# VHH binders against SET domain-containing protein 9 (SETD9): the designs that were tried, part 11

Target 1, 299 residues: SET domain-containing protein 9 (SETD9), of Homo sapiens (Human) (q8ne22)
Amino acid sequence: MPGRLLRGLWQRWRRYKYRFVPWIALNLSHNPRTLRYVPEESKDKVISDEDVLGTLLKVFQALFLNDFNKQSEILSMLPESVKSKYQDLLAVEHQGVKLLENRHQQQSTFKPEEILYKTLGFSVAQATSSLISAGKGVFVTKGLVPKGAVVSMYPGTVYQKYEPIFFQSIGNPFIFRCLDGVLIDGNDKGISKVVYRSCNGRDRLGPLKMSDSTWLTSEIHNPLAVGQYVNNCSNDRAANVCYQEFDVPAVFPIELKQYLPNIAYSYDKQSPLRCVVLVALRDINQGEELFSNYYTIVS
Short names: E, the ipSAE of ESMFold2; O, the ipSAE of OpenDDE; V2, 0.75 times the mean of E and O plus 0.25 times the DockQ between their complexes.

## First folded at step 4 (VHH; framework vhh_podentamig1)

Design e6 (at its last look DockQ between E and O 0.64; V2 from the best seeds 0.00; counts 0 for: pae E 3.1 > 2, unsure alone 63.9 < 65)
Fold by OpenDDE, look of step 4:
Structure e6 (fold): chain B 299 residues (1-299), chain A 117 residues (1-117)
Amino acid sequence: as target 1 above (299 residues)
Amino acid sequence: EVQLVESGGGLVQPGRSLTLSCAASGFTFSDYSMGWYRQAPGKQRELVAAITSGDTLYADSVKGRFTISRDNAKNSIYLQMNSLRPEDTALYYCATYLDSGDYFDYWGQGTQVTVSS
């Protein structure tokens, strides 16, 4: 009799894919609402990969255009067709602004959050969490987040299942575990920061940054790269976002890689870069804090 | 101390080839991206080529003519320049990106390349 219960518990535990390793499931029994139930692995994705990609490209392109004057070296390395594309896009934007503001086109660089708002209709930012002792949280600062929208990215160094992350994992609350065992270290301090920067330097192609390292600083270039600060839901505060894994396609604009807040620990051209995005489970209003399910059970 | 020492520059006729070398020291060479820049008189410094552990990048103006390579055992990078043109005349710099910012952190003293008939 005890063996069946243990097997059932073990089977249940096998189904518990903890997205955050350090938190032992013991507390989950007390907070059933903190669990996300997924009937099948294939149903873990709330939106299509194409939609994720489309959103990211849209945001990244907008960021690129906003900082176009700072991208001269990058542009010099791009094919003429790509340069022309961006010039055309800029021309259209300038025409649109002229029509709206009659103001002399001072190429006013907007803050990344403003670009996000203009692009997606909402913005997100870090602030002090509404939860006592939680530290930082992520809030919708402007606009309305529609259900199914990508609202954030989980930044960090990506480790394959076979890669040891022992030192980085000790006392690190920012280790995210994907369903397939891939780990993302989203810690912006200490050894984690050093490792990310090292990898970033390793992969840099001259003026072309192959990943975003600004999420490690106070001046973030990708406003979505704050997902590591999204707090866990509670019985009192239901999750309004969920984690979704996304592999960056092999064909990705090289000039936009500078906005990807993830980098592989080991350089492997054959393996796609794993990203994790946060997707809205419902409409989220301005001023609301984002809450996710740290734990997903796949039946 | 990080050191980058360029060599191989000189005066060549148009259409000829030249190979630049850069010897690096003071850091773990294999772990970092390297590159070549050039600066012509009266012009801004521009990237010519970059190389990581597995990827290369070239300016459009040198694509098909220049090849960047690295030898980790020798802590060196090379720039093979073929079909040289007068427009390639510049001071060529070796550069490395370690971790200090948004740009390459260190530069050599440069080696002069002059292409003239």
Scores: ipSAE 0.253, ipTM 0.700, lowest interface PAE 2.0, mean pLDDT 85
Fold by ESMFold2, look of step 4:
Structure e6 (fold): chain B 299 residues (1-299), chain A 117 residues (1-117)
Amino acid sequence: as target 1 above (299 residues)
Amino acid sequence: EVQLVESGGGLVQPGRSLTLSCAASGFTFSDYSMGWYRQAPGKQRELVAAITSGDTLYADSVKGRFTISRDNAKNSIYLQMNSLRPEDTALYYCATYLDSGDYFDYWGQGTQVTVSS
């Protein structure tokens, strides 16, 4: 009964039209005002990979220092030069806290969203979307996001081309498709959650975590890892962020990998880990919701 | 039920070698990382070596002398311990990390390694 099964899949496809799903690769319901057109040579990159890397390292280092008292086992496995680096950085941070009237601040116990604000000058969080029936959205909760800033990350399990995902993608509105066909499953529930956690345990190297699993919980440690809840733009809500792909370089500090909200489905050291950041297309004020273009056309 | 059973410990002279083994059951062995830990008298338990499907990590004190390996067909990991020193005297534990809704570390009962001069 292939007709009946295909009709069921078609109906599910029509119900999930506001997210990336494989069955709508032809953009059958697209609206030209909501499409993002890019030249193939640009690869839809607004800022350099070096700027993305620099921002992620800055944020992850700040998160690491904030949680320093829980990092002792990890630190014991690192070279002394790296340990000394963090002690020096902590000393500088302590001096800055004194200048900010630290009477009412707790030592190294700030919430991750506060660390994000202190580091980038803004913070983001998920909340009920301003769109009726959209469910969750992502908002700038504090500060101002400047044009070109990395504002969020799209979490999830990363599937290379030809890896077996289609089955997990059925009815899954959180599948992000990179321009080269790499897929990221950003669903924090069901089989998607189980797969991510399995990969996380697979890759853990003693005390060293190779990915962040807390985006799957109510207590996230990387406050950027909320990008799966950024809603699609519309005629009434213009996009203010875009997706930008980023391959994690081999030199990425091992102690900071615990904050990467992505993990490869198959263990393949020949391919770099793909991450996706969301980059501001304009200044974004406090209180604004983030909106992206779900459909990108490469010329 | 998760079970980890260590073996291969014993009394050896400095400079000699031992191979520890750990047989695992109660979980899908190939999907999870494994490690060897040790606890010397009066000291905290410390990581000696860890292994995933393709990576290893060694404590600085054992680099170049110890080698961790795994055999997924036998659901086992091994620790080849060469050039043993009196400082390597400890109770050696096999361990795994399981990640579900609740992350828990599992250890075996340990196997004693004594290096006497």
Scores: ipSAE 0.325, ipTM 0.717, lowest interface PAE 3.1, mean pLDDT 80
ESMFold2 (binder alone), look of step 4: mean pLDDT 79; pTM 0.790

## First folded at step 5 (VHH)

Design f01 (framework vhh_6fv0_2)
Fold by ESMFold2-Fast, scan of step 5:
Structure f01 (fold): chain B 299 residues (1-299), chain A 119 residues (1-119)
Amino acid sequence: as target 1 above (299 residues)
Amino acid sequence: QVQLQESGGGLVQPGGSLRLSCAASGFTFSDYSMGWVRQAPEKGLEWVSAITGSGGDTYYKDSVKGRFTVSRDNAKNTLYLQMNSLKPEDAAQYYCATYTEGSDYFDYRGQGTQVTVSS
């Protein structure tokens, strides 16, 4: 099968991460998102890690509860400490009212962007950019984004410095470079898409998914996972968001990991998963496009 | 080629034990989470157990918790399922599995091994 052949080739790429082969790591693409330039006196973080975590947990918990009839199957495989958080909802299912729940689920299940609006007071989505020739952009589609809000996440496969990314980097404008040299490949096409799906399948635990892959499709489950389409600021378009790095803590709820739009290229249980959020630099009104303040240096 | 080869099934009396094995080849075994799924006659596939690539974390269906133990030997590319206190409802064809993203079904599937519990 084509997918099995590609998986075999991808596993050969993974083996190179344990051998220093400089040419494999060489990025030949002139990618405006590859290198992050921040003045030395600039703050790396706009809000606290606690504020980032609190926002993500609030949104992901709401998404989980919105889809509870499907999610209850996942709870069957998890420890009692996790099940106890949802015991009232599980008791209702065991009381045999599922027929009424199925009817209400068909009539009242909210779209992810509506859940985002209900939890944070705004929603965002990708659309055609206001910039000439920029292609896609990200807009506030509903509500008001307050200064300091997490407004988006940068999805994609997370690569450490030593890990091979050469072929994925060719002609790819969606590689974000963190200050420590970690890369995030947010390209939704080609080999980047295949790599992300392979990593997600690698880490899947029966019915439990360990990352969100729906950002690769037209039916996005985590509505924040559009950060790779945010355009850079210019003289005509002032920045209104800033990229901020965030490490997922080890105690992150396992049942909510399915909403994280990032996955490590290499399985490494000792290192936290790197995520990148976009944080509002000012209040952003409905209808406005998001613009980031990072510069890219061609090397 | 990716191959999964299950063995260790058989006929056992209620309360008995069996140890299933799955020999894997054609991929980097230690990099993949693995699982066991089963199918009883005239029933759909049912997930039973999962184990992370490192073997550090294990997960079980509620009906088998405390009776079944999943483990792996990454040096031998082998997955195991130790089944104790077997019940008639455990009778099924058991398959070693790994998964494809976005699928309701597993990506790689062996021929399976039959477990029969005699009344």
Scores: ipSAE 0.183, ipTM 0.638, lowest interface PAE 5.0, mean pLDDT 79

Design f02 (from f01 with G35S T98R; framework vhh_6fv0_2; at its last look DockQ between E and O 0.53; V2 from the best seeds 0.00; counts 0 for: pae O 9.7 > 2)
Fold by OpenDDE, look of step 6:
Structure f02 (fold): chain B 299 residues (1-299), chain A 119 residues (1-119)
Amino acid sequence: as target 1 above (299 residues)
Amino acid sequence: QVQLQESGGGLVQPGGSLRLSCAASGFTFSDYSMSWVRQAPEKGLEWVSAITGSGGDTYYKDSVKGRFTVSRDNAKNTLYLQMNSLKPEDAAQYYCARYTEGSDYFDYRGQGTQVTVSS
């Protein structure tokens, strides 16, 4: 008799595309409204991978240009063609600003959130959740988020299905499970933090950072890398964002990898880096908290 | 204590080859990406090549691409740089360097080994 119950639980567990913390699955029966049902796997994607990539590249490029003066070592490692590209982009930006503001070229570095706003028309940030006892949440701080926009990234160490995550998973509410069993540990504390930093150091190519570790600190460079703090929807607060898996293509600009808030636990050249983005399900206004469905069932 | 010790430098003619080695100790070598950097006379420190902790990925400065090969033996805690088709502009003090998480700069560097390229 106990075997059937466990099998049933296991089967149910397999139907969930996105999961947080294994024990939460046991409580899902009590909150059916928090489940997102997707009839087909293909329909789980709200936007195309191309659109995701385009958005990320746009934001990361803007961040790179904003911090251009700090990128001298990285630039020295890049092909001349790439260097020239960025120089040209900077020149255009400066010309545009000069035309608008007679004020002197102090290359004022903007905050990452400001860059996000300038680039996408909105910004997001962590703040105290509107939910009692939820801790942190993610809010639209400025602008309007249009439906279909990438609004955040789920940061963390990426584990393949076969990789052990036992120690990291204990008491860790920031474990995200992909449909294929890939896990992302988005915890910014404790052993999770140590593991991420270790992997980041392992995969660094000199001045070239191959991932963003700033999400582990108070000074984040990628303002999108706050997705682990997006709270679950409730009966009173419908989900306004959803999770979407994204594999980073091999042709991803190396100088922009420093903004990717994910790193593989084990280095596998054959496997693309898995990222998870949050996509707006509707227009989201300034001041609104982001809510997602922690559990998506793909039927 | 972290220690890095370079060797293998010398005098070569243009077009010649050298193999540099770096012996590492005092840390888990495989957990760290390693780099080769060089400093020519009256020039600043220049990054040359990097290799990930596992050895799975390598990166090269454009000027050395196709001529230099970085490798590592984690069992021996040793970093290598095979330098082929050496040019006069490659003459420099070569250092192995370790980059640490959270830093924009290497945290450890050896004493270096001198590479001279002269006809």
Scores: ipSAE 0.580, ipTM 0.848, lowest interface PAE 0.9, mean pLDDT 86
Fold by ESMFold2-Fast, scan of step 5:
Formats: sequence, C-alpha cells, structure tokens
Structure f02 (fold): chain B 299 residues (1-299), chain A 119 residues (1-119)
Amino acid sequence: as target 1 above (299 residues)
Amino acid sequence: QVQLQESGGGLVQPGGSLRLSCAASGFTFSDYSMSWVRQAPEKGLEWVSAITGSGGDTYYKDSVKGRFTVSRDNAKNTLYLQMNSLKPEDAAQYYCARYTEGSDYFDYRGQGTQVTVSS
C-alpha cells in the first residue's frame, strides 16, 4: 500500500523530530523548545576536538596505508612536504618489480572494516535494526567500543543555516540539524544522492577526491560513515552514543580528505567543513545496536 | 548548456613555450575546480594539472612540475595553462575538464587544442 510507505516515513520523522526537521521548519520562526543558546566551545562535548581529530587521522591514515599502491598516484601530485611523510614507502615502491609489488599488495590489503578493527579495537556496520519499524540500524560487529570512542560519522551534504534545502528535505528522515542551524543531509538515495555526487565532482582535483562518496554505494571505504542509520533512543532502548559536532581544521592532511564523508553544498565558503561524529557514552559490547539521544543537553 | 573551448595550441620546438586557454560558459565557473588533461597519440587520457575554484591552490603531475603553471580568471570565465620548457613527451591533445557527480575526465571536456613538439 502507498499509505504504508507514508506511515513508515512519518514514524521515522516523529522519532527524529528533535534532531531532524522537514524543510517547512526552515521557513518558519524558530520555536524556543527546539532551539538552545549557542554554548561556549567544548562545554557540551563528551570528548575534546583533539581526541576526535586524533581518532579520525589514525583511522584515515591506516586506510591510506592499506591502499598505498593506488595512493602513490595521489602523492605524486602533492607538494614535497606531503610526500616526505611517506618517503620510506615511496622508495620501496619505486625500486620494486611490478610482480613483487602485486604480491605484497595482495598480502597486506585488508577490508575497511578489518582496518577499523585493527586500528580502534572494534568494527561497526549497518544491518537490519532490532526495532521492527526502523529498517536499518548500526551494530558493533567485532570487538569492544570503550566509553569516549568515536564510533561512527554522520555522512552527507552540509548546508549552511540560510541555504535552501528544498526537495531533498521533503519526507527525508536523514537530515541532521546542528545546534547552529547547519544541516547535514545523509540520505543515500534520490535527489540527496545526486546532490552529494555533484558536489563531490565540483571539488575534485584530478585524481584527488576531497570527500568520500563510497558511503552512497555497497563498497564503503570509510567504515565509520554509517551514522545516519543509528536509531534514536526510546524509553525501552537507552542511548549508548551521542552526537558531537566538530569543524575540520585548516591543517587537516589533504591526502586524507578523501575519507571525510561530508561536503559543503556551497563552494569555497571560508567556513571550515562541519562534521558530526557519534561518541560512545559507555562501553559497548560486540553484537549491541547503537542508539543516539534526541538532543544535546547543555548543563 | 555547459561549454568548454580550448585554444592556444600549436607547433613548437623542444624548450619552447605555449599558453593554453579555456573559455567556459553555461555554469558558475568560480564554483568549480578545473583540470587540464591530455591525450598523446595511441595513449589514454592523462591528468596534468588542477586548480581550486578560488585559484588558491594548484596541483601538478610530477613530470610537469616547475615547467607548467595553471591559473584562472574567474571574472573572464577563463582557465589557463602556461607551458614552459616543452619536451617531446608533452606532445598531446590538451583538454580542460570539469568534474561532475564524481565522474571521470570525460565529463564536460571541450574539443581540445593540439600541442606538437618536434625536433
């Protein structure tokens, strides 16, 4: 039935109503109950921005090194200051016989979720939710997530406070609202998918991608980029993760930007790229589903 | 309709210089990163250089670093490639390229301009 699809979308929107808003809300005066004052930086954060950045750099560096044979092409176009970080690996590659390099590559290449496990001690993936009405959910598939760990990222196109987000906001339960009014559209289908891909092409510098688009496919490169499928908590399902906003610093390594699952809708605003991570509120065991809170609380 | 029109190619001797231009229309030029790509006879497309929409950052293939300079004039919707110290291996059809939808170098490239380097 057609009504069944509409009821499913409405139930999801109701579940996310404090974090996700339809386009109509962007055109109306803000309701004080859905707004909070802008807190001083780090006061409502579970972990520091340095901890978030350190975790992302650690994971992205491991992914980069796992695929080094292909990444050497990207390094060839970058400044010597970037290449110097990888001099030892480049020297080996330049001296190697192609057949030997192929054997070494096959022996060292792991799946992204295995790299995540080797790097952070756990892995996560999307699967059918334990909630009958929710469809997808995100589970700890291997290892143990310690309290304070970055456990996933919320992928998607980033819209500034007054940028229009017309058709892709209609019936879309995957729009995340940041505290300052910035939106992230994490929908993996329809117009939202086309917009993200278009922005990815717009910012591409030859072989160098400035964002990860593989979260839109079945072959994901950044295994953290599943945050849009994390379900909200309820009375029966306590939150075990929370959303934390952070801005990508200007000194972020250019060769690792290809793993960031976010892209700005408007080109070349001097504002830093907004990302959203999900951070563990407690230790989370293998097999558990992730549940996020409805809103961030300021003390 | 997106249009890209390259010009400035020609015949030069080794060590010579050429300045390529690409006139863009049908889109907001300053919003897009632009690339130069080339194709030598009987070879595939090869990426040469890229420039951010603002022109603040530039990138080059190793074999052209120090010899080629990419630039843009957003007021004129024009992309440039200054080529110095040209070598026989630089002989190719040169195209300017705009990427879209995470696509490859074939999207929205122009007709190209031929660069010949002869002894």
Scores: ipSAE 0.577, ipTM 0.829, lowest interface PAE 1.9, mean pLDDT 80
Fold by ESMFold2, look of step 6:
Structure f02 (fold): chain B 299 residues (1-299), chain A 119 residues (1-119)
Amino acid sequence: as target 1 above (299 residues)
Amino acid sequence: QVQLQESGGGLVQPGGSLRLSCAASGFTFSDYSMSWVRQAPEKGLEWVSAITGSGGDTYYKDSVKGRFTVSRDNAKNTLYLQMNSLKPEDAAQYYCARYTEGSDYFDYRGQGTQVTVSS
């Protein structure tokens, strides 16, 4: 897509940010505190990147439409064709609600978890784990998760291999290590939270939000963004989800970026934003806790 | 051919005022929301203000709210930024941008115009 201003701004931003990465960042990028072990059978993708993208777009669009009355500032900045698309979709939804109103009170605004259920046929949420020592876990709260479904997303700040994460990584069990060395810090507390919020504010363009920061709060807007609390499998509890890495394509709708629970620490490499989804390895029934086949190997 | 040409920058004393202009051509100006962005030597690019296609709504970064006013004249295809009570931290190269859909949501950028605030 031809765009001198966008390309020029991002290229200038890239140069600026790269100049402020100090030598200590190189030392931090060489600290292999945790390595991801992935068995040979776990390295294959369960579903295609196109299927991941399609699912995310479907869910994010449904979340956007459900919250349409709060999207006025974002819609004001978008081309009329995009605004008209959502207003047409909302008009069809209002037609259905209007039929119900002739018999009943107005239908209440749906919670994000309800939108997830209406869109994918299931919902997930964080709760106390069924394992005695595990603390928090993630459960299927409603519906059935079919094999191959995207069931959750791993939130957090995305670091390229050379970028400075060392102090955040000390004793931090929420560092996800991608196969290529990209790191995602999913810790919703402390300096990790501060860094994510700083990057979110840095990238915001007026009313346009470039990432979701609500996963850091008690009222999350993207109900998929609970993956950092999915516990590892054990001999007594077999894995029912796996992690699958996904790079956000360049042609991602700008108004839906507000639901991506990831943000890059810097843009100096001009690489796509890395996200990580959790994909069901089998059908998962209502009430089941999610367990991942993620293995952490510390060298 | 989309063209954006910024002008009106210059040297000003602290507390002074400048009015920036952005002449647009090659597209239906009134159909697009527009923004001002700036780049300072030790800072990355940052968004400053925006205005809807009709001019009905305006938005400002908190640090400039109350001091800067964005406006547009759709008959003249021109975007403006009135900058009052200028501070040294406002010194930067200023650019206008057009909002679009997709991964490259800014479109075409001119040479920019330099704003310098003396001591």
Scores: ipSAE 0.031, ipTM 0.481, lowest interface PAE 5.7, mean pLDDT 78
ESMFold2 (binder alone), look of step 6: mean pLDDT 83; pTM 0.836
ESMFold2, look of step 8: ipSAE 0.007; ipTM 0.354
ESMFold2 (binder alone), look of step 8: mean pLDDT 83; pTM 0.839
OpenDDE, look of step 8: ipSAE 0.007; ipTM 0.282

Design f03 (from f01 with G35Y T98R Y99G; framework vhh_6fv0_2)
Fold by ESMFold2-Fast, scan of step 5:
Structure f03 (fold): chain B 299 residues (1-299), chain A 119 residues (1-119)
Amino acid sequence: as target 1 above (299 residues)
Amino acid sequence: QVQLQESGGGLVQPGGSLRLSCAASGFTFSDYSMYWVRQAPEKGLEWVSAITGSGGDTYYKDSVKGRFTVSRDNAKNTLYLQMNSLKPEDAAQYYCARGTEGSDYFDYRGQGTQVTVSS
């Protein structure tokens, strides 16, 4: 929970948000990863929005069911139409027993990365990059990633093009620029981390979360939420993934929003939440590191 | 200090409407989700609606869904509950409550405003 000083800083940024210069002017020459270049003949999407949505729902539904002992608590806050989807599972829950000794028996038996493997046929995780100076990278740790698969998501706070990101942009290599000027700040440290947590707290209702904040910790709940650590391609490292923008549809299940690793800096009810996925350009084998391009594929 | 002050309660006939208000002070209102909770005679405390800090998402207990509408004005630090098609079962003391980021639903509540639905 942010302290009073941090809350004051966030309120100050919200108050003066139209008065600060865009981050792109501060970081462009140092961080080509944050620049998304689209050639005139390019296409914006490699796979359909329906394929992206289908993949996310499949993974998030599996994560929800795997952690059902905790998830049953949020169902009491949700409409009967949502509760009825899980009626049979709710019938076997015993609230008193769960809160005591039997909670250990109802704990998830699978780690998130194992659920990803069971669901999509592969798993990914961050580790030390094969590039000496890059720090972290993302690897296929298990299974096979088929061409066209959603392999990762770019987590972070979503800023509209008119919103200031001045302080968060300083020395920050993890800001992704969308084609329409929307920015995603995927930095897991410093002021960026504080801002994401503040926005998450703004939209949280007790146990019901509207975004995933675990990507900011060592225990990642959504195993796809490692996209900011994917390194850029180079002459000696060919790209094997590309970025694709995705807007969360209004029909997205409320109980699964907790797995979305993105949150809007300022709320606009008419605008959908922007997410960014990384899509495989070819089959990727176990043990391979992911490398992205900073532009979409030319048709 | 955190203060929540409810108003707008009263006596109404079945099928009638009331609009409750809650004036908040002592904290950054837009940073917190807010709840409307109620307590009828000889019953426990029951939440009926919730709204996120941004105002973007609203939640309702099934028994009030479609009849009650929660909203907020962050510029005025005010929370509202529009209650339509009131039923005798809705008669209760209504409280405004500030949400928490933790497992508990809320940390502060006001003194409440009484809603009576006559037969």
Scores: ipSAE 0.012, ipTM 0.440, lowest interface PAE 8.8, mean pLDDT 79

Design f04 (from f01 with G35A A50S T98R E101W; framework vhh_6fv0_2)
Fold by ESMFold2-Fast, scan of step 5:
Parts: C-alpha cells; sequence; structure tokens
Structure f04 (fold): chain B 299 residues (1-299), chain A 119 residues (1-119)
C-alpha cells in the first residue's frame, strides 16, 4: 500500500528531525548557538599569520626530511634545484647526527611526535580526558609549550557557508564554525570520513597529495592534527589555548601540502584553503591537558 | 618566454582514439615534470596524467588507467597523450601544464585543445 509506506517515512523523518535538530541548529542555522563564542581577549589573533606559516613550514619540512627516502616519487616530480635544496638540508642534518651518533637511535626515521619535539621543543597527543564524561582530550606529552606557540591544528573538510553540510552535521560534535561562517568537519567517522577521503582523492596530482588523510587513522603523520579532541574550558578548567583562523597562501610548497590536515569541499581557485590552529595563551607544562575558549556546544 | 601549444583534439565516437601533442618552448623541457589536465563544461579543472622530466615515471587518474598513455620526446620538446577507448565522460578541453615547486598549481598552462565524444 503506498499510503502505508509514506506514513512510515513521515513518522521516521519526524523522529529523526526531532532527535537531531539541536545538532543542525548548532552547525547550520543563524541561531547564536551556531556561532563561535569567544571571550573579548581571544577575538584578536594571538600571533601573526607569518608566525603561523613559519611554524607550519618548519614542522612540515622536518617531517619531509625525516621520511626523505619514502618521498622518492614526490622528489622525482620536483625541479632539480628544489631536490638539491632538500639534499643540502639533509646533508647538514647528517653532519650534526655524525657528531651525536648513537646505535640506539633510528637515524632515517623518527616517530612524528619525536619530530615535533625536536622541532618545536614539545609534543602533544590525544588521550583519555581528565574530564569524567569528555572521552578524548589532548595533552602536552613532552617538553614545554611557550605562550604563543602553535600547539595543534583542527583537521577536516572545509565548507564555505553556501555549501551543503546537512547530513554531515547530524549528530556530529566535531564541526568547527569560523567567524565568517566557514565550517570545518573534523569527524573521523561515518559520512564525514568518506567525504574527506573523496576530496583527497579528487585533488591528488599523481604522487602529490594535496592534504593529510592520516588523521582519519590510528597512525597520524602530522602530530598537530588532533585539535578536534581539545575540550572546551569550564569553571573548573581554565582555557590555556585559543583557536586562530589561518588561510594557506597560494605560494605554499607543493611537496609539503601532504601535511595539511584540511581540504576544501568544493574546488574554488579564488578562495584560499582555510585552516584553524590552536595557539597557547600561556606557557603549558608537560602533563597538562589543553582546554579551548571556543563554544559551539555547551559541554 | 615559456610557451605550451596543444594540438590533436577533435570529434570522435565512443570507443574511438585520439593522440594529443604539446609543443614546449622557452625552457629546458627535460628539467620539468609535465601534466595533462582537463576541464569539461560547467566543471572544475581535473588532473589526468603526469610524467617525470626523464620520462621514467608516469601517473594516471584512476578513471583513465589502461586507456590513456602519457609519453614525451625530450629531443623534440614534445609531450603526448594517447587516448584509447574514449568515453563521453572524457569530453573536455585538454591542457598541457608544467609543474611548479612553490604552489598547488602548474606555473604554465597552454591554451588547450578540445576533445568531443559524440554519442
Amino acid sequence: as target 1 above (299 residues)
Amino acid sequence: QVQLQESGGGLVQPGGSLRLSCAASGFTFSDYSMAWVRQAPEKGLEWVSSITGSGGDTYYKDSVKGRFTVSRDNAKNTLYLQMNSLKPEDAAQYYCARYTWGSDYFDYRGQGTQVTVSS
């Protein structure tokens, strides 16, 4: 009976809509709850765009050099002058290693977290949150994070405000809303995961990946790509990081794009790729959990 | 002056073949990896194939693997794309492009050659 099928679909849709309306409102509507809430002190950028770019390039170059032998396909696509530059940088690093050589150290590869520590003086990783009900959190696992340091990045698919995100927004607590209405879907599961992987495959240029997809796996290559797991501050947990929006410049090195944990949903030649970094508001000690001053969901 | 000039496009029936050529000038051709990219009406630019400067390594979009073959003749400063078993979905303006080291785009692209697959 056709009328029976239509009635069943309407009842399922009504229950579905009712149950998921809060998530839709938080992510897609003009309701104040869908906007990023920040304290006045956090509305201004803590560091310059040049400082963000400099930090990302420093970390990504170190990751590239660490895996240099695995980059042979990418290196074959680069001009000889660029290849020679990386070989020279690696030779300088090898001269330093010769003076400090230890048979217990892996010279050709280190874990990404070790590269982060060697590069910035600290390392971060996701673990079980200190908050009873929060699940995952992000901790400083080694070293000291100085005030103004880039501590992590918010990974995910980037949607312009006019682009459809309805189904990805349902039951999804990992959507970050930028001040201009741009959304970043950092969910590592379900349709969000499929969308990110599809966009990554779309933008791939042979051996050149235009984004990092490893944040969707248990083996993360860019150790900064854990920002979606940073919990919101509360009365009992003061914020020690803030979100800062960053646009990737057009002249970004193509061989380092494989470490950017963001990808645009639609191809747009005129719009720069939006990234979001978390920046330290104070010095953060080893063992401390990161807490942000950003609210899209009251938790 | 860098110049890339494509040719060889045309109208073919589904299952047909075309060979595209790109004549390069104004730079040391063998020092650069080259690519073929295409743009269908109302769609964005799509990467199709790449070849290293020496011609030793080639790469393809999954949907064209086994049907398209990229090659180059460094003595003639010419890039080629042999397209076999053409499908309606392959209809597009095809561009020759030179890889750049500092951006997510190719630093030079030719004017293109049109491929139309009629049904």
Scores: ipSAE 0.000, ipTM 0.390, lowest interface PAE 11.9, mean pLDDT 79

Design f05 (from f01 with A50T Y59L T98K; framework vhh_6fv0_2)
Fold by ESMFold2-Fast, scan of step 5:
Structure f05 (fold): chain B 299 residues (1-299), chain A 119 residues (1-119)
Amino acid sequence: as target 1 above (299 residues)
Amino acid sequence: QVQLQESGGGLVQPGGSLRLSCAASGFTFSDYSMGWVRQAPEKGLEWVSTITGSGGDTLYKDSVKGRFTVSRDNAKNTLYLQMNSLKPEDAAQYYCAKYTEGSDYFDYRGQGTQVTVSS
């Protein structure tokens, strides 16, 4: 009896210590809303990487110029090769300062959604879903989305397939799974929010931000950064968008990185940053809700 | 309780070198970009250099590029600034800076270290 009792005490001690090492514990991502997967028939890409890049650069450049009074401060930190792109605007800004000194300073900038409309011919925003149980959804709020347009981005922290994603995966309906096993955690709450903000603080170049963190707030700067709120298609709602993976090229303009709503969990300078865009499968009219062809699975 | 303690400043002749250090405590050092800012006599506060939390990327003020090197030792919670080919224009009080999440401005809390360049 004493031998069995001692073994029982050591087994309980082992279980006790194990329970205080939660990062080794079983990942409980069995919630059907935790993971998304690509159907076997889904295309990896609907439009070219060049079309994705062109769209993102066009939108981000317009956002940068809309906020130029504030962005000119960031430009003062950047090399002449970057500043030279904006020399004409910097000259106007210097002249504008003299006029503003004689008048009350007032900022006349457009909302991000209005810039998106002026740039691509449509706007999107999150609102209460048309589906009773879905909570949030994403709607075309203005204009017309043409087939093949980049209509939103899936924000969040990017995890390589061998990187641990333990506590963030529990009860989290906003984890997107890429075809290569890369995960994107787009949850705007809890530990996921803390992790994204931590990575953003780690990677920023002083006042120059290397990723967009405003999708975590009520004041969104990149109006495309609402992809995690797009609901899955159903028998009642056909898919009108699909997810497409995109790797940010090394030559991406440094001053525009602040609008990328993704950040790598572990920094690897030689690996491109993974992003995910949502691409229109058909023309989508004003007032329509977006529905994706990816499905939430039970692990 | 964020604390930043700078050291390594001193008097050096033009063309000389100095290595500044900043000992950080009260936060997870590797989770934050760090930088150096300076204030010269009769001038405002100037940004000098920034390094990411991983140490993988750096950015420098044009006038110090090629002469200064920022680095960090995350195991020791220490930030460094190697200053070579020092010029009289580099004379300033140098401060270690931590950048605040979600803010457009840095949150520096050090008392600084004085760099004097004179013959």
Scores: ipSAE 0.155, ipTM 0.607, lowest interface PAE 4.9, mean pLDDT 80

